# Ledger of designs, part 20: VHH binders against Bis(5'-adenosyl)-triphosphatase ENPP4 (ENPP4)

Target 1, 379 residues: Bis(5'-adenosyl)-triphosphatase ENPP4 (ENPP4), of Homo sapiens (Human) (q9y6x5)
Amino acid sequence: LPPKLLLVSFDGFRADYLKNYEFPHLQNFIKEGVLVEHVKNVFITKTFPNHYSIVTGLYEESHGIVANSMYDAVTKKHFSDSNDKDPFWWNEAVPIWVTNQLQENRSSAAAMWPGTDVPIHDTISSYFMNYNSSVSFEERLNNITMWLNNSNPPVTFATLYWEEPDASGHKYGPEDKENMSRVLKKIDDLIGDLVQRLKMLGLWENLNVIITSDHGMTQCSQDRLINLDSCIDHSYYTLIDLSPVAAILPKINRTEVYNKLKNCSPHMNVYLKEDIPNRFYYQHNDRIQPIILVADEGWTIVLNESSQKLGDHGYDNSLPSMHPFLAAHGPAFHKGYKHSTINIVDIYPMMCHILGLKPHPNNGTFGHTKCLLVDQWCI
Short names: E, the ipSAE of ESMFold2; O, the ipSAE of OpenDDE; V2, 0.75 times the mean of E and O plus 0.25 times the DockQ between their complexes.

## First folded at step 34 (VHH; framework vhh_7zox_3)

Design cc2 (from y1 with R31S K53R; at its last look DockQ between E and O 0.67; V2 from the best seeds 0.00; counts 0 for: pae E 2.6 > 2)
Fold by OpenDDE, look of step 34:
Structure cc2 (fold): chain B 379 residues (1-379), chain A 119 residues (1-119)
Amino acid sequence: as target 1 above (379 residues)
Amino acid sequence: DVQLVESGGGLVQPGGSLRLSCVASGFTFSSYWMGWVRQAPGKGLEWVSDISRGGRTEYADSVKGRFAISRDNAKNTLYLQMNRLKPEDTAVYYCAKGTKWPEYYFDYAGQGTQVTVSS
């Protein structure tokens, strides 16, 4: 039987939460498997881009999901949380569940992972749940495990997504120890439920499970605001994305818009598209707007609108506060091994290896994850 | 344009009660989670309570058991029943509109209503 892999994401789980809070269930999971302490994610450090990077192995400029909100100037289409179902946005890459499903005697399943309820390259997951925040983790888990256990063709790749601790991080701020402790405990309990469910179904020993996240969270404050309205008239540009990375579409001359913004705040870098730092790998896509504003860590770009964010993400991907973790368990993984860092795009070639899939061209380096795998040599 | 208009604030004695209301317009009220935040003098914004589209409620520890959030979708109205009020509850209370996945935060708030708890 082909190997099976379950990929689980807890949105916005900052890596250092593991050091600052107690996770009995997750620690047990790690003890019997492997841990990567820090995963360097992709810029911008947002949900849709990073989740798609995990399953494609591509930087954002390559897979085309460059933000949670996007605009394509040619087609005049918009991508947003309320409009994310158009395959147009996703078809610049091939996610792993599509690759898997196109193989003989294999199928894929998904519980609300970004992009899984969209036909990408005319292929949609054999089993999936439409995104619905009201659906409990238990129900998502029950569906995923049912599909893993009873499907024909067998489900060999599955994804499971949960919105916490991201939502709470935004609401409370990551420095709220009381509230975040409660939230993180719940997450650990959910991990316990996951493990228990797998054991009850007899899947635990044979199923490879990856638990990871897309990004971290940093503390925001009303004392750290950058008001764009103080620098430029709103009529001079269209805002495609706001904070902490603003995507600016000028309505007047780009240079003029740039000049009005370049000195707007000492806590914000302003880039013309061609001047975006190479290290971001965030330049070579038409969906990236002509001007990008990047706020410093903990600073929020605002307009004359209310913003109640106490925590946020999307900042420079070199910041530790933006980094998630990766833990894994299963026959493909060592037991009791800890690794310091990998790049988030490295997960894709690793998953392909585990599943015996030929990877599409990607930006990941398989060598970075060799030490996690029992069938590989450490570099 | 999104509008949130709070009412129901006032001066009350400790142990008293108030009921805040918020009338929403400019968006499909029933499609969004809503909440209350407050700002006390000299303090930052504090989350008080929120309610999901489906009616799931959450409360800050400081108000749990004393406050009750509810909504009437037919009236586009959010409520906050405040019982057993304490001096430390003194603040401007703001009605707030939530965003949809994947960004969960309050993107709009009303002008606020003053709540003063004093003997």
Scores: ipSAE 0.483, ipTM 0.801, lowest interface PAE 1.3, mean pLDDT 95
Fold by ESMFold2, look of step 34:
Structure cc2 (fold): chain B 379 residues (1-379), chain A 119 residues (1-119)
Amino acid sequence: as target 1 above (379 residues)
Amino acid sequence: DVQLVESGGGLVQPGGSLRLSCVASGFTFSSYWMGWVRQAPGKGLEWVSDISRGGRTEYADSVKGRFAISRDNAKNTLYLQMNRLKPEDTAVYYCAKGTKWPEYYFDYAGQGTQVTVSS
């Protein structure tokens, strides 16, 4: 029988939460499986870009989801709340659920992973839920397990997405130990429910399960604001995205806009598109604007003099605060193994290997994940 | 442009009540979750409560059972009913607009309304 994989994301789960909070259920999951302590994600460290990088193995410039808010200068299209399901935005890559369900006798299921309710290359996940934040984790889990057990052709790849701890991390900030402890305990209980449900249905021993996240979270403060209106009149540019990576479309000469911004704050780097550091892999897409502003960790770019953000992400992907973790359990994985670091793009070729899929061209390195897998020589 | 205009603050004795209002404009109010944050003198920002577009509510432990958030989508207005007020509730209260999915934080706040609880 073909191997099966469930990919689970808890949005905004910072890697060091594992060390700083109690996770009895997740720790039992890890004890009988594998842990990658830090996953180096892609720049910018935002939700849509990193979720798409996990399932495509591509940097943002290559898969085309370069931010949560985008503008395509060629077509004059805006990526917005009302237009984020247009396949135009997603079609620059082929996510793993598309590749999977095009195989003989296979289907894919999805509970709200970004992009799974979009017909990418005219192919939508075989079973899916339209995004709706009001649907409980229990309902998402019930649908996923129903599809894993009761589908013909069988579901061999499934995704499950949950909005926490990202939502609470923004609300409280990651340094609010009392509130984040309560939030993270609830998430650990959900992981316990997941494992128990899989055991009750007889799936646990033969289903590979990856629990990961897209990014971390850093503390913000009213003391760490960069007031953009103090440096440049808003009539000189169109604002495509604001913080912590601002995307600036000049309305006047680009060099003039750059010069007004370059000394705006010592806590912000200002890049012309061609000067964006190569290590970001964030240059070669028309949706990346001519000027970007990259705030330092914990700094917020604002248009006025205040911000109500208590936690945020999107910063430089070298920052440990931006890094999630990865845990996995199942027949493909060693038991009791810990690994220090992989790149988030490495997850895709590993998943393709587990599922017996030919990966599309991608930026991941299979060798980085070999030590997690029982069928590979690690040495 | 997004505008949030708070009102209803003032001086009140311990045990008293206030109702805060926030009139929103410049965006489709019914499409966004909304909330209240506060800042006590010399303190950082504290999340107080939020309400989803569909009316689901959450509260900070410090106010649960005493405060009630509500919204009137037809009037583009957010409310905070504050009962059994305590001196530690003294703060500037800000009405705040939530972001769209996949982001979950407040991206705009009003100028605030002062609430002072003192005997």
Scores: ipSAE 0.364, ipTM 0.716, lowest interface PAE 2.6, mean pLDDT 92
ESMFold2 (binder alone), look of step 34: mean pLDDT 88; pTM 0.900

## First folded at step 35 (VHH; framework vhh_7zox_3)

Design dd1 (from cc2 with S31K; at its last read DockQ between E and O 0.63; V2 from the best seeds 0.00; counts 0 for: pae E 3.0 > 2)
Fold by ESMFold2, look of step 35:
Structure dd1 (fold): chain B 379 residues (1-379), chain A 119 residues (1-119)
Amino acid sequence: as target 1 above (379 residues)
Amino acid sequence: DVQLVESGGGLVQPGGSLRLSCVASGFTFSKYWMGWVRQAPGKGLEWVSDISRGGRTEYADSVKGRFAISRDNAKNTLYLQMNRLKPEDTAVYYCAKGTKWPEYYFDYAGQGTQVTVSS
């Protein structure tokens, strides 16, 4: 009889797409459930860090996935396309699917949520798909619904990840209304298919469903480039990550590297690690490099090359363009309620509450999400 | 360093054909999706086509049915066959390297090759 939860992410779904485009299926989902209009995500506003923050309730400095590209100077390990499945990177936190399936008579299922194909603390999701972008949404949904209906021990927590609208946002840019309208219509159709499938399988009335995202998207331009090579020679540093938050490992005196960069562009903030603004909660981890460069919204840091980026994310998490939304439906949630904002780290303690799990220490605040839930007194 | 060298551009009449090539070096070509973007005079960058590691292709609506992207992983070479060319196809065409998941954009581009369609 334990409550069940399906967590769905559409990568790069900017909150204001809901106001600027038509979503008949998603709006019907919201009408019968709840909406959080803006979710303030964590800095840096990148895919792996924010997906891990959702499922751990932790800031990036605390869960250790601080970027999509990282370097650990102690172990000399690179988190890159060759070893992003090494548990070393993920083991600084305990994601909710691990906690869930360690409970008696429970299991977890995953269709490609970041980290679910990694044995974190020697525990991999009970049912999972290895990441493969060629697998259709229909096949991902078919596996998830099969596992929700036909598993012993029962699947009580499931995740489903989809690459759009992030992929198309990068390709077209969010200001390309014609192409983004087509992309977002297809996503709304997928949401309709999800709801219809759950209804047809008898899951809809007793399954809690959260539809959310990790970040938004901002427009880029050839007119908004920051040429790093015009300010500093390559030989003075190792580049760990480039744009829009560059991670700089000095090869010479750190102060000398900082001084060469600090006036490079009025559209880039240069921080020594100890000077990173406290509001970012992005300082206390060895994987954060001694110098970071933070481009202004819509600006791209480049190394003498033309940028082919038409849309990007990773910028300051105070920017509305970086914020996703959250919608939810199911027996735990009110019907027809709209809420203005929560922090992305608040999602984790809410999910733990819904599932009857004791949360690990985290940065979320359960009180921020109480008004979404039928079993809580909203003040 | 990543290097992408385009060739095969030129001047053609409407209805003509061209085949672009892009030789890649400085990375493991077979591990990355690849694509073509173009820039018409006075316009922004426009995505044209991409191809996955395994050969799945996608095309902009404006070129679908006329252009064909392909790759030869043994030769580290990307191709774009362009047929039934229109004056609107006039642009500098850039070969572009894709990123690995979870990044989903082009992170490097070549210097480009000019395609001019006129009569």
Scores: ipSAE 0.371, ipTM 0.722, lowest interface PAE 2.6, mean pLDDT 92
Fold by OpenDDE, fold request of step 36:
Structure dd1 (fold): chain B 379 residues (1-379), chain A 119 residues (1-119)
Amino acid sequence: as target 1 above (379 residues)
Amino acid sequence: DVQLVESGGGLVQPGGSLRLSCVASGFTFSKYWMGWVRQAPGKGLEWVSDISRGGRTEYADSVKGRFAISRDNAKNTLYLQMNRLKPEDTAVYYCAKGTKWPEYYFDYAGQGTQVTVSS
């Protein structure tokens, strides 16, 4: 019987939520499985890039999903509004569901995980849902579990995506204890529903389940704004992405644009593409624009039409507020084990190991997750 | 260019009602979720309410049961019916345009309309 793995993402679940709020269902899940307290994600700390890093084991410069909004200067193509299904954007890497289907006589299933509704390398997930925010968690879960039970070839890898607590984090700000308590309670209840459903269907004992997230959330304020219009005229550049990492495409000489922006704010670092810090692994891709602006934590880059965010993410990936967590349960995992930290790219080689897949070249380190796995030595 | 123009604010006594309107232009109104935020004197921005493309509504606990958000896509107009107003509701109210998944934030807001609740 081939091993099975369900990868679940709750978007924007900051790691320290586990310390500051109560999660009876998630804690029970952790008690019977493993916990990684902090997952260092990839820069920029945005949804599409980090979800693709989870399933490819690659930094953003390598898998090519470098932001939620992108522009390719050669083809003049845009990736925006999360509705571009052009394989052009995804084909610079091979996600695990494609590997799962091509290496073995197996199927993959997906409930709205980024990229799963796109034919990547001419392969699309055997079963998938088109993204629709109106579809309930229950319906997504029902489809995933149906496919896990009734597919031929069998579904051995599945993904389940949920938009909270990210949306609420943006809306309320992560420091709003009252609203976030309500939101996180709902998340914990959904985890309870997930576990109960798996038990009812007889999947719980044999299914490996990973619950994780792509990034955290930091508090924003109207007192921490960086107005680009105060530094440079709109006619001098095209904005590809805005905050907290702005992607700037100059319409005039790049140096002139840089000089207008370099001292725009003491709370924003301005980089020419070639000067982007190496630690970000965010340089070697044509989709990264000639100039990027990186706001300090909690600062928002705005135009005259000010953003109304109370929370945001996308900042430096070394910031704890940007880090998600990882919990897991199933035959492959220990019970009652807690680990301090891993890199988000480390998840890919671990998943490949669990599924018996040969991983594509990646930036993950399998050694970082050995302590989570029952069949490995923990040194 | 995206434009959001609020109206309907004013001075009202506690327990009174106001209806705010927001006329949108420069984008396809029906394709975006919309919302209201407010800023009271000396305080930061506060989320009040939002409405999805399909008409699903959400409210802050502080206004739930008193405020009602609605939209008329044919008129590119967002509304906020405010009943049983309280002094604590005094603020500048801003109409805001939402972004699509996965961003889920307000990227544009109007100039705001002043709501003052006082006896």
Scores: ipSAE 0.513, ipTM 0.800, lowest interface PAE 1.3, mean pLDDT 95
ESMFold2 (binder alone), look of step 35: mean pLDDT 89; pTM 0.906
OpenDDE, look of step 35: ipSAE 0.504; ipTM 0.793
ESMFold2, fold request of step 36: ipSAE 0.278, 0.329, 0.300; ipTM 0.675, 0.694, 0.684
ESMFold2 (binder alone), fold request of step 36: mean pLDDT 89, 90, 88; pTM 0.906, 0.911, 0.902
OpenDDE, fold request of step 36: ipSAE 0.509, 0.507; ipTM 0.795, 0.789
ESMFold2, last read: ipSAE 0.237, 0.316, 0.266; ipTM 0.637, 0.695, 0.632
ESMFold2 (binder alone), last read: mean pLDDT 89, 90, 90; pTM 0.908, 0.915, 0.910
OpenDDE, last read: ipSAE 0.494, 0.506, 0.446; ipTM 0.786, 0.789, 0.763

Design dd2 (from y1 with R31S K97R; at its last look DockQ between E and O 0.46; V2 from the best seeds 0.00; counts 0 for: pae E 3.3 > 2)
Fold by OpenDDE, look of step 35:
Structure dd2 (fold): chain B 379 residues (1-379), chain A 119 residues (1-119)
Amino acid sequence: as target 1 above (379 residues)
Amino acid sequence: DVQLVESGGGLVQPGGSLRLSCVASGFTFSSYWMGWVRQAPGKGLEWVSDISKGGRTEYADSVKGRFAISRDNAKNTLYLQMNRLKPEDTAVYYCARGTKWPEYYFDYAGQGTQVTVSS
């Protein structure tokens, strides 16, 4: 029988939550599996880009989902939360569920993972749910496990997505111990439900399960604001994305716009597109705007309006506060093994290996995950 | 342009009451979840309460049973009834608009209204 893999994402699960809060269910999951303590995600550290990087193994400049809000100057199209189903945005890469779906006697399933409700390269998962925040985790879990258990052709790859603790992190701020404790307890309980469901269905021993996240969360404050209106007139540019990485489309000479912004704040780096640091791998895509602004950790870019973000993400991907974790369990994984760090793009070639899929060209390094896998030599 | 204008703050004695109002403009008020946050002197931002599009309310533990959030979509107005006020409630209170998935944060807020609880 072909191997099966369930990929689960809890949005915005900061890696150090594992150290600062109690997760009895997740710890049990880890005890019987593997843990990567820190996953270095891709820049920018946002939801859509990082989720697509997980399933493509590509940097954002390569897979083309470069933000949650995008603009394409050639087609004049906009990408946003209300307009994300146009294959135009997704077709620059081939996600793993498409690769899997195209194999013989295999199918893919998805519960609200970004991009899974879009026909990418004219292929959509055999089973999927349209995104609906009102749908409970239980319902999502029930659908996913039903498909994993009863589908023909069999579902061999499935994704499950949940919006917490990201939403709460934004709402409360990650430093709110009281509220975040409550939220994270619920997350742990959901993990318990997941494990229990899999056991009840007889899937637990044979199903590979990865629990991960796309990014962390940092604390914001009213005292850490960068007001762009103090530096440049709003009429001189179009804002494509705002904070903490602003995408600027100049309406006047780019150099003039740049010069007005470059010294706007000591807590913000301003880059021309061609000068974006190489380490971000965020340059070689037409969807990246001519100027980007990168706020320092915990700083918020605003216009002439007050922002009351208590938590945010999207900052430099080298910041620990932006890093998620990865845990895994199943026949492909060791038991009781902990690893310090991998890159988020490394997940893709690992998943391909587990599923016996030929990976598309990607930026991941399979060698980084070898120690997690029972069939690989670990030095 | 999105605008949120708070009012109703002031000085009140412990045990007193205030009702804050927030008038929204520049967007479809009824299409957004809304909330209140506050910042006390020397402290960070604190979530106080929010209300969904459908009217579902949530409260911080510190204000549960004392504060009530409500909205009037016809008037584009958000309210916060504050009863049994305590000195610890002293803060600038901000009305804020919530974003949708995948963001789920407060993207706009007013200038705030000062609430001072003191004997």
Scores: ipSAE 0.531, ipTM 0.812, lowest interface PAE 1.2, mean pLDDT 95
Fold by ESMFold2, look of step 35:
Structure dd2 (fold): chain B 379 residues (1-379), chain A 119 residues (1-119)
Amino acid sequence: as target 1 above (379 residues)
Amino acid sequence: DVQLVESGGGLVQPGGSLRLSCVASGFTFSSYWMGWVRQAPGKGLEWVSDISKGGRTEYADSVKGRFAISRDNAKNTLYLQMNRLKPEDTAVYYCARGTKWPEYYFDYAGQGTQVTVSS
């Protein structure tokens, strides 16, 4: 009777939304399970990197998905949505669904988690949906629950991804209480639907469920713009990624590009690759460019004097506004336990423990999560 | 070079209709979700509507039921049909290109077209 795990992400769910809004369904889920109030994610606090860190336990420099937009200096390849399914980008790590389905009599299923529609190490999730934002949460949930109930070999690890509240956080900004209250109520209703569906299908008692997110969201403003064209001619560099962490590939002398940028704004830190702070764990990969620019919270790097951003993420991972939460329920987890914080890379070794998998080398620490689990001595 | 060129703005009476167009060039239009944002005099930007590459639409509550967004991928053109216009709809309307997943914001906007609703 192998243990089963469903990993759910609601993209862009900032941890303090739990304090500032009402979530009756999520609160019931937490009451019968565990809560980690803040998950410290990985720098850059972007979607693809953090979703891959959850499932590999690795920092971005180690798994190779270092941003949502990338350039690999060795192969001269550009990462974009036209080639984001090229295994080349994803093959620097082994995600948990690959390890899981290589076990005897086990399968993995996926409803649109980043990377699950890619044949990583020639292995794609046993059951999966190609990414399509038009597919409703209900349809994603129906497919996942069908696979959990009706597959041979049985599905023991499943993922489910939803784009909210990230999409709305960008549209309105996190400080728009009226619109975000409506958005977050819809999210809570979806969590209620998830729990109800699992109960109706007889899955609730024996399925471990983790509900988490990849990052938070901060408010942007037309008053907080950093205009690169005012500081440097754009012909002197190739722009790999823009905001809030710009990735700069110099076309001229690197020191000259650095010197033109270093005093561009007091609200932006400019780093040569070798000077990137060690706490970011963001240096040792050829896809990290020679110069990065890190905007202060709520500041937007632009090439002209306007921005249409109302909310954004990607900032320094020490910022509370960038942190998601984690909640979990199931036979592996305590009931009614709250935990202050973990690192997002700690989720991987915990999941491997729950599933009885040997983790690949990773940056997580099992000891950080052992107090969530009923089978562990917690001191 | 990404170019978004809006047209179709003008002066209309309250209750009237107007159709905005946005011709896109310099990128593969059919690969991007698209939208409209507006800026009323002296106010910040407001999201109005967007449409996915597959045609799924969303609207701000203030315009829902009155505005209809559409796209013609063969003509690289985005549209906004605005019905039952109110003085509060007076703004510069910007055509905006959405980012690729997993980014979800507008990364380019046109120069805008003025819509004025007055009695």
Scores: ipSAE 0.305, ipTM 0.706, lowest interface PAE 3.3, mean pLDDT 92
ESMFold2 (binder alone), look of step 35: mean pLDDT 86; pTM 0.883

